# VH-VL binders against q9nrl2r1430to1533: the designs that were tried, part 287

Target 1, 104 residues: q9nrl2r1430to1533
Amino acid sequence: GGVHELSAFEQLVVELVRHDDSWPFLKLVSKIQVPDYYDIIKKPIALNIIREKVNKCEYKLASEFIDDIELMFSNCFEYNPRNTSEAKAGTRLQAFFHIQAQKL

## First folded at step 21 (VH-VL)

Design m4k (framework fv_erenumab)
Fold by ESMFold2-Fast, scan of step 21:
Structure m4k (fold): chain C 104 residues (1-104), chain A 121 residues (1-121), chain B 110 residues (1-110)
Amino acid sequence: as target 1 above (104 residues)
Amino acid sequence: QVQLVESGGGVVQPGRSLRLSCAASGFTFSSYAMHWVRQAPGKGLEWVAVISYSGKDKYSVDSVKGRFTISRDNSKNTLFLQMNSLRAEDTAVYYCARKGSYSRATYFDPWGQGTTVTVSS
Amino acid sequence: QSVLTQPPSVSAAPGQKVTISCSGSSSNIGNEFVSWYQQLPGTAPKLLIYENNKRPSGIPDRFSGSKSGTSTTLGITGLQTGDEADYYCATWDDSLDAYVFGGGTKLTVL
């Protein structure tokens, strides 16, 4: 909780969105584009949803925010094989997130 | 090799029905969403429908909704398109195609050779 | 009506270079991977380029793709008579919630 944590979450989400490797994570996967995605991924999430939750003060603990970001990466690695552009982008963005999260 | 082969096309009168088949080989058919794409004579490509790997989820373009039904039989490695109430504007070569199996993939490979549907006018 | 705009035709002589443009918007090319297809007369479309600039196995390096903003281009160098075909760009449109194809470009090699 608190205003300082919410400001830090917003700053972190903005940095993730601006990162070159954010493209697989900016918005939810369309069920028409990838109809089998939701048969495999039971808790879909994306940066636009996480940012909305930050703006609505839905994260009461830093751990809840971190869990949603980690869920996003976990979904990417579960659906996409390691040699895909998505998995490679996810690996790099997750490393960037871990460095930035230290400032939280 | 990975291959898709369509069949079931023909010449039919308006208002009648036709069922297209697409036989898949050389890959695990049950692990991929499958698509139908059509091409009217002398015109470009138009996406028609998609079905999830399980057959649970199906989506089609509005112009064929309620008339065309996509389905699959994973035990036979076969994709189907049931076409009812056919119209002259449905005249086209119908291709089945596999989409790349990643969350942001937008490409189709392989494609079948197509089957021709002519709705006589 | 196509939401992706291609020139209807291009032409060049054997051995020359040609580029085929495909223009879209932020709801498609601007935010999505683009693919390109070659359709030889009487045949099915064949994937030439995927993920903007990658070639499948078996596609020679004289075919290339590039994307800038809301537009993409297919480049063909060392033109051969066997390249005479229709070429289509394609992507996903998140506003329409549908796959979209360009109107196609007929390449004539004389």
Scores: ipSAE 0.660, ipTM 0.880, lowest interface PAE 1.2, mean pLDDT 92

Design m4l (framework fv_erenumab)
Fold by ESMFold2-Fast, scan of step 21:
Structure m4l (fold): chain C 104 residues (1-104), chain A 121 residues (1-121), chain B 110 residues (1-110)
Amino acid sequence: as target 1 above (104 residues)
Amino acid sequence: QVQLVESGGGVVQPGRSLRLSCAASGFTFSSYAMHWVRQAPGKGLEWVAVISYSGKDKYSVDSVKGRFTISRDNSKNTLFLQMNSLRAEDTAVYYCARKSSYSRATYFDPWGQGTTVTVSS
Amino acid sequence: QSVLTQPPSVSAAPGQKVTISCSGSSSNIGNEFVSWYQQLPGTAPKLLIYENNKRPSGIPDRFSGSKSGTSTTLGITGLQTGDEADYYCATWDDSLDAYVFGGGTKLTVL
């Protein structure tokens, strides 16, 4: 995408990172901290990876950016039962994302 | 009731080996990652090792790497710690503990009662 | 030295309140959940607080946890002689790629 689109992606990622519920999503899950995570999740992603892709202009379409954010939430809900702190944070952050993504 | 019971500790001379066991009951053992945590006499807690629910992935602190091996037998609901080339500084009570099921919100519950390993000449 | 710093001891009278601190850095407490453990003399550690401020079943509401920045605190109100124990904070450290425990705090109820 264009410079306006890339600026919008960066702004949205910054808003997500600053959100109180971003903690499960800031960095990739450590294989030592959670040894079972990568047996279940085959396409891991986190906000730091998405931000790096934005900065390197790797998103050509807004849909590609949105797909990576949605993959991040999908991974959260696949690994974490609905009653966990991670799943609850993911639910709230995803709702916030959907509101902000209307600007894209 | 959910329970962990350690065994296999003892008094050994430096350079010898011990194998610790942790018998699990009251929960689906094969669904949880498991940890070993130790405590030297009069000192604090020190994390030692973790093993995934399947037994495929194993990690330990650098100070025991190459000497200690964590393993499990899900058919017997038992966790193991093979301790080779024991040193005086390995003297401690060894606890097994269950990992919380949450990915980043890791905490240890339940804990076993511990088994004592004393390495002395 | 421990990566997580706790005072070695605290004391108070029965019925009073104490706060036990645990200080870390951005690589541990600053970005990770904290748990607290109570170890009565001669026993195994017992989970007291998880996810910064939650209590497992059976832990009375006299025990509370809180986290601010790179520090966390365990609060105990209405102190009882049965609360005499060592208390440990614990978390994950991103820089060490390992679980870390505080050095422990011995609580004496006089």
Scores: ipSAE 0.594, ipTM 0.842, lowest interface PAE 1.2, mean pLDDT 91

Design m4m (framework fv_erenumab)
Fold by ESMFold2-Fast, scan of step 21:
Structure m4m (fold): chain C 104 residues (1-104), chain A 121 residues (1-121), chain B 110 residues (1-110)
Amino acid sequence: as target 1 above (104 residues)
Amino acid sequence: QVQLVESGGGVVQPGRSLRLSCAASGFTFSSYAMHWVRQAPGKGLEWVAVISYSGKDKYSVDSVKGRFTISRDNSKNTLFLQMNSLRAEDTAVYYCARKDSYSRATYFDPWGQGTTVTVSS
Amino acid sequence: QSVLTQPPSVSAAPGQKVTISCSGSSSNIGNEFVSWYQQLPGTAPKLLIYENNKRPSGIPDRFSGSKSGTSTTLGITGLQTGDEADYYCATWDDSLDAYVFGGGTKLTVL
């Protein structure tokens, strides 16, 4: 069929998903696995939700996409103490994101 | 030192109730989610229930849902498991455990010494 | 009846090495951290390994963990009689929305 364009946002989300440090961010945190998470984090988000928003063309500006990715990292650092595997993965993935986002 | 001590186990007939307690010491109890894990005689470990640090959120496995209720009293550093309508298959040693990791990473440390519940006719 | 499969028993002589396997699926070990527990006869489980390969303080380095794909292994070198115990792997299962334990492996040292 039709002609579909690859967005810069879609390519960047794919690169984030494939990164070794994406594991804390692939899906929303389970309320059973981490029952305290949703008492602390009021705007939960994950890469699967962001990717769905990209695929539905819900980001009108690059700043909106960047804000959702930054919210994801902000949630990670708010919930997880800095010495945890999640916080360390978040720090590395955020640095990777900042380099790639320069292209947007 | 960090310690958990269970109590309240015993021998009961099917259909009866027991309330298990777990006394915590050596750490800030009110800052941790707490778990119950059981082990039937000669069998492996089975996760039973979790409660958030505040006591607001509670979850249990389907096999005990509606019969067992997890609760806590942070002012007394004590975790509870109210067990109603007990069945023979609930016979086990019951351990309380702290989930040391706060996120997706899963592990339990410390564990209590366990309290034995025997449901027999 | 466990979703995580362990051999029921392993054995070796003092000073030898053993490996205990734990096999799962993409809904558990494949996507989640694994922990290992030692249970001496008549005692509570004790954490040996967390986050696949990390040791808590007080656990000797002859105990090690590794994870590959949907399987994980506990390695014990320099085997001692005091290592006779049941060993359990554990993780989170995304499809069951629950914590799961392996069936346990009894280690005998003779």
Scores: ipSAE 0.624, ipTM 0.848, lowest interface PAE 1.1, mean pLDDT 90

Design m4n (framework fv_erenumab)
Fold by ESMFold2-Fast, scan of step 21:
Structure m4n (fold): chain C 104 residues (1-104), chain A 121 residues (1-121), chain B 110 residues (1-110)
Amino acid sequence: as target 1 above (104 residues)
Amino acid sequence: QVQLVESGGGVVQPGRSLRLSCAASGFTFSSYAMHWVRQAPGKGLEWVAVISYSGKDKYSVDSVKGRFTISRDNSKNTLFLQMNSLRAEDTAVYYCARKTSYSRATYFDPWGQGTTVTVSS
Amino acid sequence: QSVLTQPPSVSAAPGQKVTISCSGSSSNIGNEFVSWYQQLPGTAPKLLIYENNKRPSGIPDRFSGSKSGTSTTLGITGLQTGDEADYYCATWDDSLDAYVFGGGTKLTVL
């Protein structure tokens, strides 16, 4: 919805981007760097895409914004085994997100 | 006992073709993306190509596009590099290398011993 | 031009410490993991450091890696004559969509 809701989404995305554990999530995974990624992940998303959607006012409900962030983490855990640096970063960033999202 | 062994190098005239092989042992070959990296005499390392674990997706550096094709045979635990229209600039030791995880992290281990390709004049 | 810049050579005496730098940009070292490789004369490269600062099994703790911003360094303490080799940093470059290596640093132990 409203102006305050859009401001809250932008602020939260900025906090996620600045977090030390955001590196796996800043941009879409390169098909060349990870050639099998898109054979496994069918709904790719990243923080730069989510931020663009916030800026274009594409989230009408807070739940839609939260769903896209959760999809991002879900993709991470689906592709990356638990012992990887990506999965560990995702676990920490998701915990940070859950705390921040309580303010939405 | 994870090991990679390259073969197929040699001395060849410009314009000719060579096919390099890399035999893998000691790990589940079909579970890893594989790479080719080359090194010209007295020069540094240059990434050449990558292939997905299934062999479905293949990518190479611009300087060899249209000339080199990476492929694999998972049933034989073997990686290939088909090199066509060879140029003097392709003279190098060619290494195959495994990326040791499915992550975005870029690191190679193990490396093969290398096979030498010399394109004369 | 090498996308990752290393000094072409470095030298030190046995038992001393040496640091090899590798400088990049936000499209590579700034956003991606770095690995380091040792290449002894006539041999294949060997992994020394992965994910910025981790050592594979068998690599002694006198080899260390660190990353700060868009640069990374390989530290070697207690230098031995057997450390004479070329050293390469490597990472992914997001702008080039390619794996990139530094130009290499020749370490001479005098």
Scores: ipSAE 0.642, ipTM 0.865, lowest interface PAE 1.2, mean pLDDT 91

Design m4o (framework fv_erenumab)
Fold by ESMFold2-Fast, scan of step 21:
Structure m4o (fold): chain C 104 residues (1-104), chain A 121 residues (1-121), chain B 110 residues (1-110)
Amino acid sequence: as target 1 above (104 residues)
Amino acid sequence: QVQLVESGGGVVQPGRSLRLSCAASGFTFSSYAMHWVRQAPGKGLEWVAVISYSGKDKYSVDSVKGRFTISRDNSKNTLFLQMNSLRAEDTAVYYCARKPGYSRATYFDPWGQGTTVTVSS
Amino acid sequence: QSVLTQPPSVSAAPGQKVTISCSGSSSNIGNEFVSWYQQLPGTAPKLLIYENNKRPSGIPDRFSGSKSGTSTTLGITGLQTGDEADYYCATWDDSLDAYVFGGGTKLTVL
């Protein structure tokens, strides 16, 4: 069962990465680009980190995978005001994720 | 309304030091990361340094690392650039600039008027 | 040498249209927002375009930005003599971990 579950997570991560609104989430925010980010966001995460965790079989339950994706969106909305391109992209990508995650 | 005004530029000999200031007004200075950008005579723009809202985190381009130090005093709405061991290639107009506080936004607005630093013998 | 490549100069007559290109790579323009700045002679740079194609308040719609792949373009229509300036593209470079500017393009309006 584990192999099939990991394949489902990998497929979903790939779909998120390919989505037009994934650009704020592909990799961790640079400390030089945004020096205040890590003073505000205490649990940083990005799609590349989540993908690596999937590939290393670190998710034992679908809920753990979903929690990491939701943390990623939560961080976006905590740092970025609602009228920013990042927050708008996050809102659309989160809605897409919720639809796809019903398959898990 | 929103304004940045640089000062402290001048003519100095190689190896000397200079301290630039940037006075901010018309916005909540303590809520924004601030940058220094320079422009050599007849050349393009080059990013120099950034400082976080609190002043806790500071980063600079490799060519000035160990020589230039960015700092700020939020109680005085002032940004600083301490320039030590100045070289001829540091000759430029130095601009302070504000960056929006968004995670991926890559732009500067407003900019100060600039202050000229000339390093010559 | 600049990481972002712009033509050193462009020229056109009043009322015409001009396009200024800026070429980068997947580590910068391909993955990041781009901004454009106008620098009139003897003045500080002024933000013209941010987030690839958005204008700040006060910038007329004669100025437009677009991004395709690893390149971005500043378009100026209805050219005026007051548009004579240097124009710079700028973005973040993920591999250099630094903000980068194009080499600049001098626009001459004949």
Scores: ipSAE 0.673, ipTM 0.874, lowest interface PAE 1.0, mean pLDDT 91

Design m4p (framework fv_erenumab)
Fold by ESMFold2-Fast, scan of step 21:
Structure m4p (fold): chain C 104 residues (1-104), chain A 121 residues (1-121), chain B 110 residues (1-110)
Amino acid sequence: as target 1 above (104 residues)
Amino acid sequence: QVQLVESGGGVVQPGRSLRLSCAASGFTFSSYAMHWVRQAPGKGLEWVAVISYSGKDKYSVDSVKGRFTISRDNSKNTLFLQMNSLRAEDTAVYYCARKPTYSRATYFDPWGQGTTVTVSS
Amino acid sequence: QSVLTQPPSVSAAPGQKVTISCSGSSSNIGNEFVSWYQQLPGTAPKLLIYENNKRPSGIPDRFSGSKSGTSTTLGITGLQTGDEADYYCATWDDSLDAYVFGGGTKLTVL
């Protein structure tokens, strides 16, 4: 890991955050807003947490960063029925991520 | 048809207790978190409490915390609100409401017809 | 009083159009879906708009919603006497960790 890798991860996270379809992923789901979420989703994650991990140099490999982003999408598709606005946004953002991640 | 029907309201003196019920029909009650929302006479809507689909997790607004307890009986498709130490400011129509359990949903549909609680001396 | 600000009342004639505003902050409307409810006298609230601009089945297209920044609006065209009601916006507030409703707007059709 190095400063070059961290800069690449930070750039990608910033691009994801700015994307119109990032809204389901910007922060963790509140257990008061959705009390059943954490009974179903055992490894919650969001872009703010991923960004914090990037800034603290917690990713040793690009694969670890990619795994956390994919976990975020996997959680979305596991919790939300496929015809929800959340699942549709997740599908589009995941496709965008796959294109951008090839630059890593 | 999806329906929620509240009952149990009435006129009580301050410091007394009351238990509200909400009977659900037309959907799989045990798959939804359920909410209580109230409305004081001539005032707006105020969210009160939520309960998870299993009944394991419960949350309420600070103004009723320690006095009101939300609960449910999935075998009877019924939601409850136990209201203890009632105060004049608890006077309101109490609605039960369903919210979709999607991760970012912020809307309520359907609503019950409401049951009136009046706390007066 | 309310963290979401609505005008207390609006009025217009039959056939006209009105817009009801709802103003919040970055902790609520700015980051969350907004819903709108119609409450006829003596009745329960009825969902009119969800996820900022979507209508449930059975709600006429003369009702519309929009959101920009930290504000949202409910539009009603072709006003009818039966539209006289209180209208509420609602969303989730991240700072309060609670659902919040606007103070309500009484629509009068004269």
Scores: ipSAE 0.745, ipTM 0.906, lowest interface PAE 0.9, mean pLDDT 93

Design m4q (framework fv_erenumab)
Fold by ESMFold2-Fast, scan of step 21:
Structure m4q (fold): chain C 104 residues (1-104), chain A 121 residues (1-121), chain B 110 residues (1-110)
Amino acid sequence: as target 1 above (104 residues)
Amino acid sequence: QVQLVESGGGVVQPGRSLRLSCAASGFTFSSYAMHWVRQAPGKGLEWVAVISYSGKDKYSVDSVKGRFTISRDNSKNTLFLQMNSLRAEDTAVYYCARKPDYSRATYFDPWGQGTTVTVSS
Amino acid sequence: QSVLTQPPSVSAAPGQKVTISCSGSSSNIGNEFVSWYQQLPGTAPKLLIYENNKRPSGIPDRFSGSKSGTSTTLGITGLQTGDEADYYCATWDDSLDAYVFGGGTKLTVL
């Protein structure tokens, strides 16, 4: 709980944002760029939203934070075909996240 | 081969209307979002509008919003751009283009050959 | 003014190498894939490069793309007279919520 857990979440989000494979996840998908996205993806999320939730102390448990990150990856794999640059970046970033999440 | 062919351009007076068509072949048209991009004489490229694969969702650049309407007929593999209240600054070659529907895709391929719209008094 | 800045013109001799730059910001090139298009006089744009450095089928390896920070470069080696055209960089801009194109670079083969 508390300050320690939120500091750990902030550190991990910063590491994810700085990772070379974060580019598909930095900001919500625009409905102008991809007009079909929100017909397929019902719970959109991105690192900027997750970081804001961390900063506003909205995660009470590590599991809530982990669930939001996993939702982000799940959305990527649901929308993007496996051989896209987005799906490949998501696979690598998710593996990095799983290693870093062990520190939570 | 994947192909897009535009038609419907012409010379019109300010305030009039034109409807452009883009005939698609060689791919499953109903599975792709489609775009219109224009180019004024001697100028660069400007994105105009996009339509979702079902036709449910439509978006356009602010300068044409309320005047231009993008639509499609999937049964005829045809994309449309209805242009109302045309202005001199709408004078351009209008291209239809396909974009991959990946979450971060930013490229257009193929492009049609374009249809010329000239708005003059 | 274009959001993406390109030199208005470049020139080189046949067989030489030319590079065309395109500069943007963190809201576009810095965060997004970049594409490059070739437009021969009187024709439609043709995709040369997508996702920063990939070539579509049929584009020769003389054409290459690269991206560093908020800038991207199109390289053309073994320059041919048929390469004389306008070249445009393009990407998505997160802050404008729009596709953006560079102002174009006219390549002259002298």
Scores: ipSAE 0.693, ipTM 0.877, lowest interface PAE 0.9, mean pLDDT 92

Design m4r (framework fv_erenumab)
Fold by ESMFold2-Fast, scan of step 21:
Structure m4r (fold): chain C 104 residues (1-104), chain A 121 residues (1-121), chain B 110 residues (1-110)
Amino acid sequence: as target 1 above (104 residues)
Amino acid sequence: QVQLVESGGGVVQPGRSLRLSCAASGFTFSSYAMHWVRQAPGKGLEWVAVISYSGKDKYSVDSVKGRFTISRDNSKNTLFLQMNSLRAEDTAVYYCARKPQYSRATYFDPWGQGTTVTVSS
Amino acid sequence: QSVLTQPPSVSAAPGQKVTISCSGSSSNIGNEFVSWYQQLPGTAPKLLIYENNKRPSGIPDRFSGSKSGTSTTLGITGLQTGDEADYYCATWDDSLDAYVFGGGTKLTVL
């Protein structure tokens, strides 16, 4: 029983996490799996970190939340060539995000 | 043609050292992280170590930590594995391998032909 | 023991089909791409399948990969004597923070 109320930001993050194309974005890249990632990507981020920031009320403006999500996609496209499964998943998930973000 | 060629293997007594080399050609070696994978006689494959493209970051499996050191010389397109305090269980064919530069990649291509290390008394 | 479980051997006749299984857990196959390698006697492993079901250039479509839950399979149709080899599945393990390989399956074509 009972009702758990979700913020608009938390609802959107949950939708992103549940999306089929979220797999490259759920968690930070392991430095052992990909030791070069952190030399190339200067501001790493992932959905688990963004969700934690939402839950701690760290976003003062919707633009700050949107910027973190866009940074996540930007990092994906910076590291991964366009023809990779990661980049293709990122392209589709970013399009989904842009539609959902219109609600913010 | 992308190629990896290992050398430096041999027969050594326990407690001794060997240095393996892997000569790379046909690609920009300095742009890729490189790996060592080994295979004990009649057994499966075991990942051993990785080094970042710059040589700044190095990681190895716990069983060789403190004994094996991975290194590289980008000016010579060469990867190294310095193996100290060798044990009988280190007996294996050692392969160098490249992994694609993708954030979630879990595969190796190409592989070298391997170099055999036998630790025997 | 290996973290990924494969049968030690499989066999079939020329022209037949064979399937090689590989079982893992949610920390590896369940969450990560899987690759398969072919190792002919006395040679280095060769990438056969990557990202669950993709073939590198030069690998014939007789070889296929499939993933379901925490398991993956390698399918080989139209078996040829030149397919006799050891086959290994491989992936990343989140809990171990390491690359893991199956124990290998020896395919005999007779």
Scores: ipSAE 0.726, ipTM 0.882, lowest interface PAE 0.8, mean pLDDT 92

Design m4s (framework fv_erenumab)
Fold by ESMFold2-Fast, scan of step 21:
Structure m4s (fold): chain C 104 residues (1-104), chain A 121 residues (1-121), chain B 110 residues (1-110)
Amino acid sequence: as target 1 above (104 residues)
Amino acid sequence: QVQLVESGGGVVQPGRSLRLSCAASGFTFSSYAMHWVRQAPGKGLEWVAVISYSGKDKYSVDSVKGRFTISRDNSKNTLFLQMNSLRAEDTAVYYCARKPPYSRATYFDPWGQGTTVTVSS
Amino acid sequence: QSVLTQPPSVSAAPGQKVTISCSGSSSNIGNEFVSWYQQLPGTAPKLLIYENNKRPSGIPDRFSGSKSGTSTTLGITGLQTGDEADYYCATWDDSLDAYVFGGGTKLTVL
């Protein structure tokens, strides 16, 4: 069913990018900026990569798209303590995502 | 009491070497990436190098790459900067600094008091 | 060349307000948290503002930070003689893969 799902995925990823709490997720963490990141996080991902995968029609199932978004949040909570601005932004953006994902 | 104390600076001739140390206390040193930042006389701040918690991953600014090596000894709570082939342009106060372990943090706190390196003939 | 542009100096009288600007681009200030540091003569830099507008414990509310687009500003109200120092903005630059500092602004309290 690809066409409808692709449009829905693009709309959702655009809304996530535009959300005030998207800043920790817009691009991959630099290994020079945060040299410990890739020793802890084994499957890095960010909204720019997810958006590229949507545009290349790499998601065949809604569950694959949802799994990548959830991986992004999981990485945030694994690396960042709960009291950080990153973890707080992640919590709010994840809640927003769960509401919007009901439309998929 | 979180504290960083640098040592090892001095006056050296061009082409010589110095090893700087930074002694950390009052926090779990092995849980923080550590940085070196320098300041030439009367000039601004310049980031030099970073090292990961374990010491496995190291990065430095291009102007010192191949000449400076950052390292650490977590058992001694000590950060090092080995400076080889020193040039007049390396004359500066060298600060060690801590960055919080957050994925988007861009700030340094605390800073050491600095140790002065003068490269002069 | 400094990647982040600050005025070299600013001056005001005690009790006045000053604003120190710091201009960058989308590869740094536009996409990253900004911090500000105060350096009193002969001392190490001290963190004054982090994450654009937050103050560490012990920094009075006379000091404030703000960010808009690719620029950030440090505000100091109720200026005191003890505020005479060099002030630096700092952030991460995605294009350079490096931490960058502004050129510094010398605040003179007249």
Scores: ipSAE 0.764, ipTM 0.912, lowest interface PAE 0.7, mean pLDDT 93

Design m4t (framework fv_erenumab)
Fold by ESMFold2-Fast, scan of step 21:
Structure m4t (fold): chain C 104 residues (1-104), chain A 121 residues (1-121), chain B 110 residues (1-110)
Amino acid sequence: as target 1 above (104 residues)
Amino acid sequence: QVQLVESGGGVVQPGRSLRLSCAASGFTFSSYAMHWVRQAPGKGLEWVAVISYSGKDKYSVDSVKGRFTISRDNSKNTLFLQMNSLRAEDTAVYYCARKPLYSRATYFDPWGQGTTVTVSS
Amino acid sequence: QSVLTQPPSVSAAPGQKVTISCSGSSSNIGNEFVSWYQQLPGTAPKLLIYENNKRPSGIPDRFSGSKSGTSTTLGITGLQTGDEADYYCATWDDSLDAYVFGGGTKLTVL
């Protein structure tokens, strides 16, 4: 998409960042903090990277932006057991994203 | 039930080497990242090193890089710390500790009882 | 100089309540889970609190944790002589790319 869609992406990323359940997603997992993470997760991503891509106009289609957000949630559920604080936060934030993404 | 037992500490002269071991029992050792944490006499805790569950990825604090090597043998449920070129400032009780497999976990449980390393001339 | 600041000592009488503070920054406590450890004399550290305010199985509810901004506190109610120990806060520091511990607080029960 166009500049209008990129502005909408920025707004949505800001809303995700400000959400109480964004804490597992704000930045990449450190390979030193969690050395096992990158052996399991092959396409790491986080909100700070997605926001940088929006600011640099790297998303040409709305589907590309949505795919990166969904990848972020998919990585969370793949790595973290469902009873963890991370997985619970991811479930709630993903539901919030799906509601907001209807406006795209 | 879940237990970590360290061994291999002792008194050595500066420049010498020691190899510490940590025997794990009561859990699936190969499913957890493992850590070494040390404590100098009368001082606080200092994180030293971590190893991934497979042993593929290893990291250590800058003050021991190039001198200490963390390793593990999952078939023996044992964690190791090879300590080369020991210095007086490495004198401490060395603890092994387990960290849960969550992307944002920052806590250790359980801890071993510790093994004492004294580096003196 | 630890990156997490705790008072070096606190004291209170049996049956009283005490709080131990731990202050950090946005690179550690401000954006990471905090844990607390108890170290009885001559023993290994024992996990008391994890993820800011959760207790492991076997830790009595008189131990509690809380986090606000870049600070965290450990609360102990109904103090017992067996609580005399060193207490450490701990977390991850994004700027240092390392686990960090507070300097420790010695609790004396008079």
Scores: ipSAE 0.702, ipTM 0.889, lowest interface PAE 1.0, mean pLDDT 92

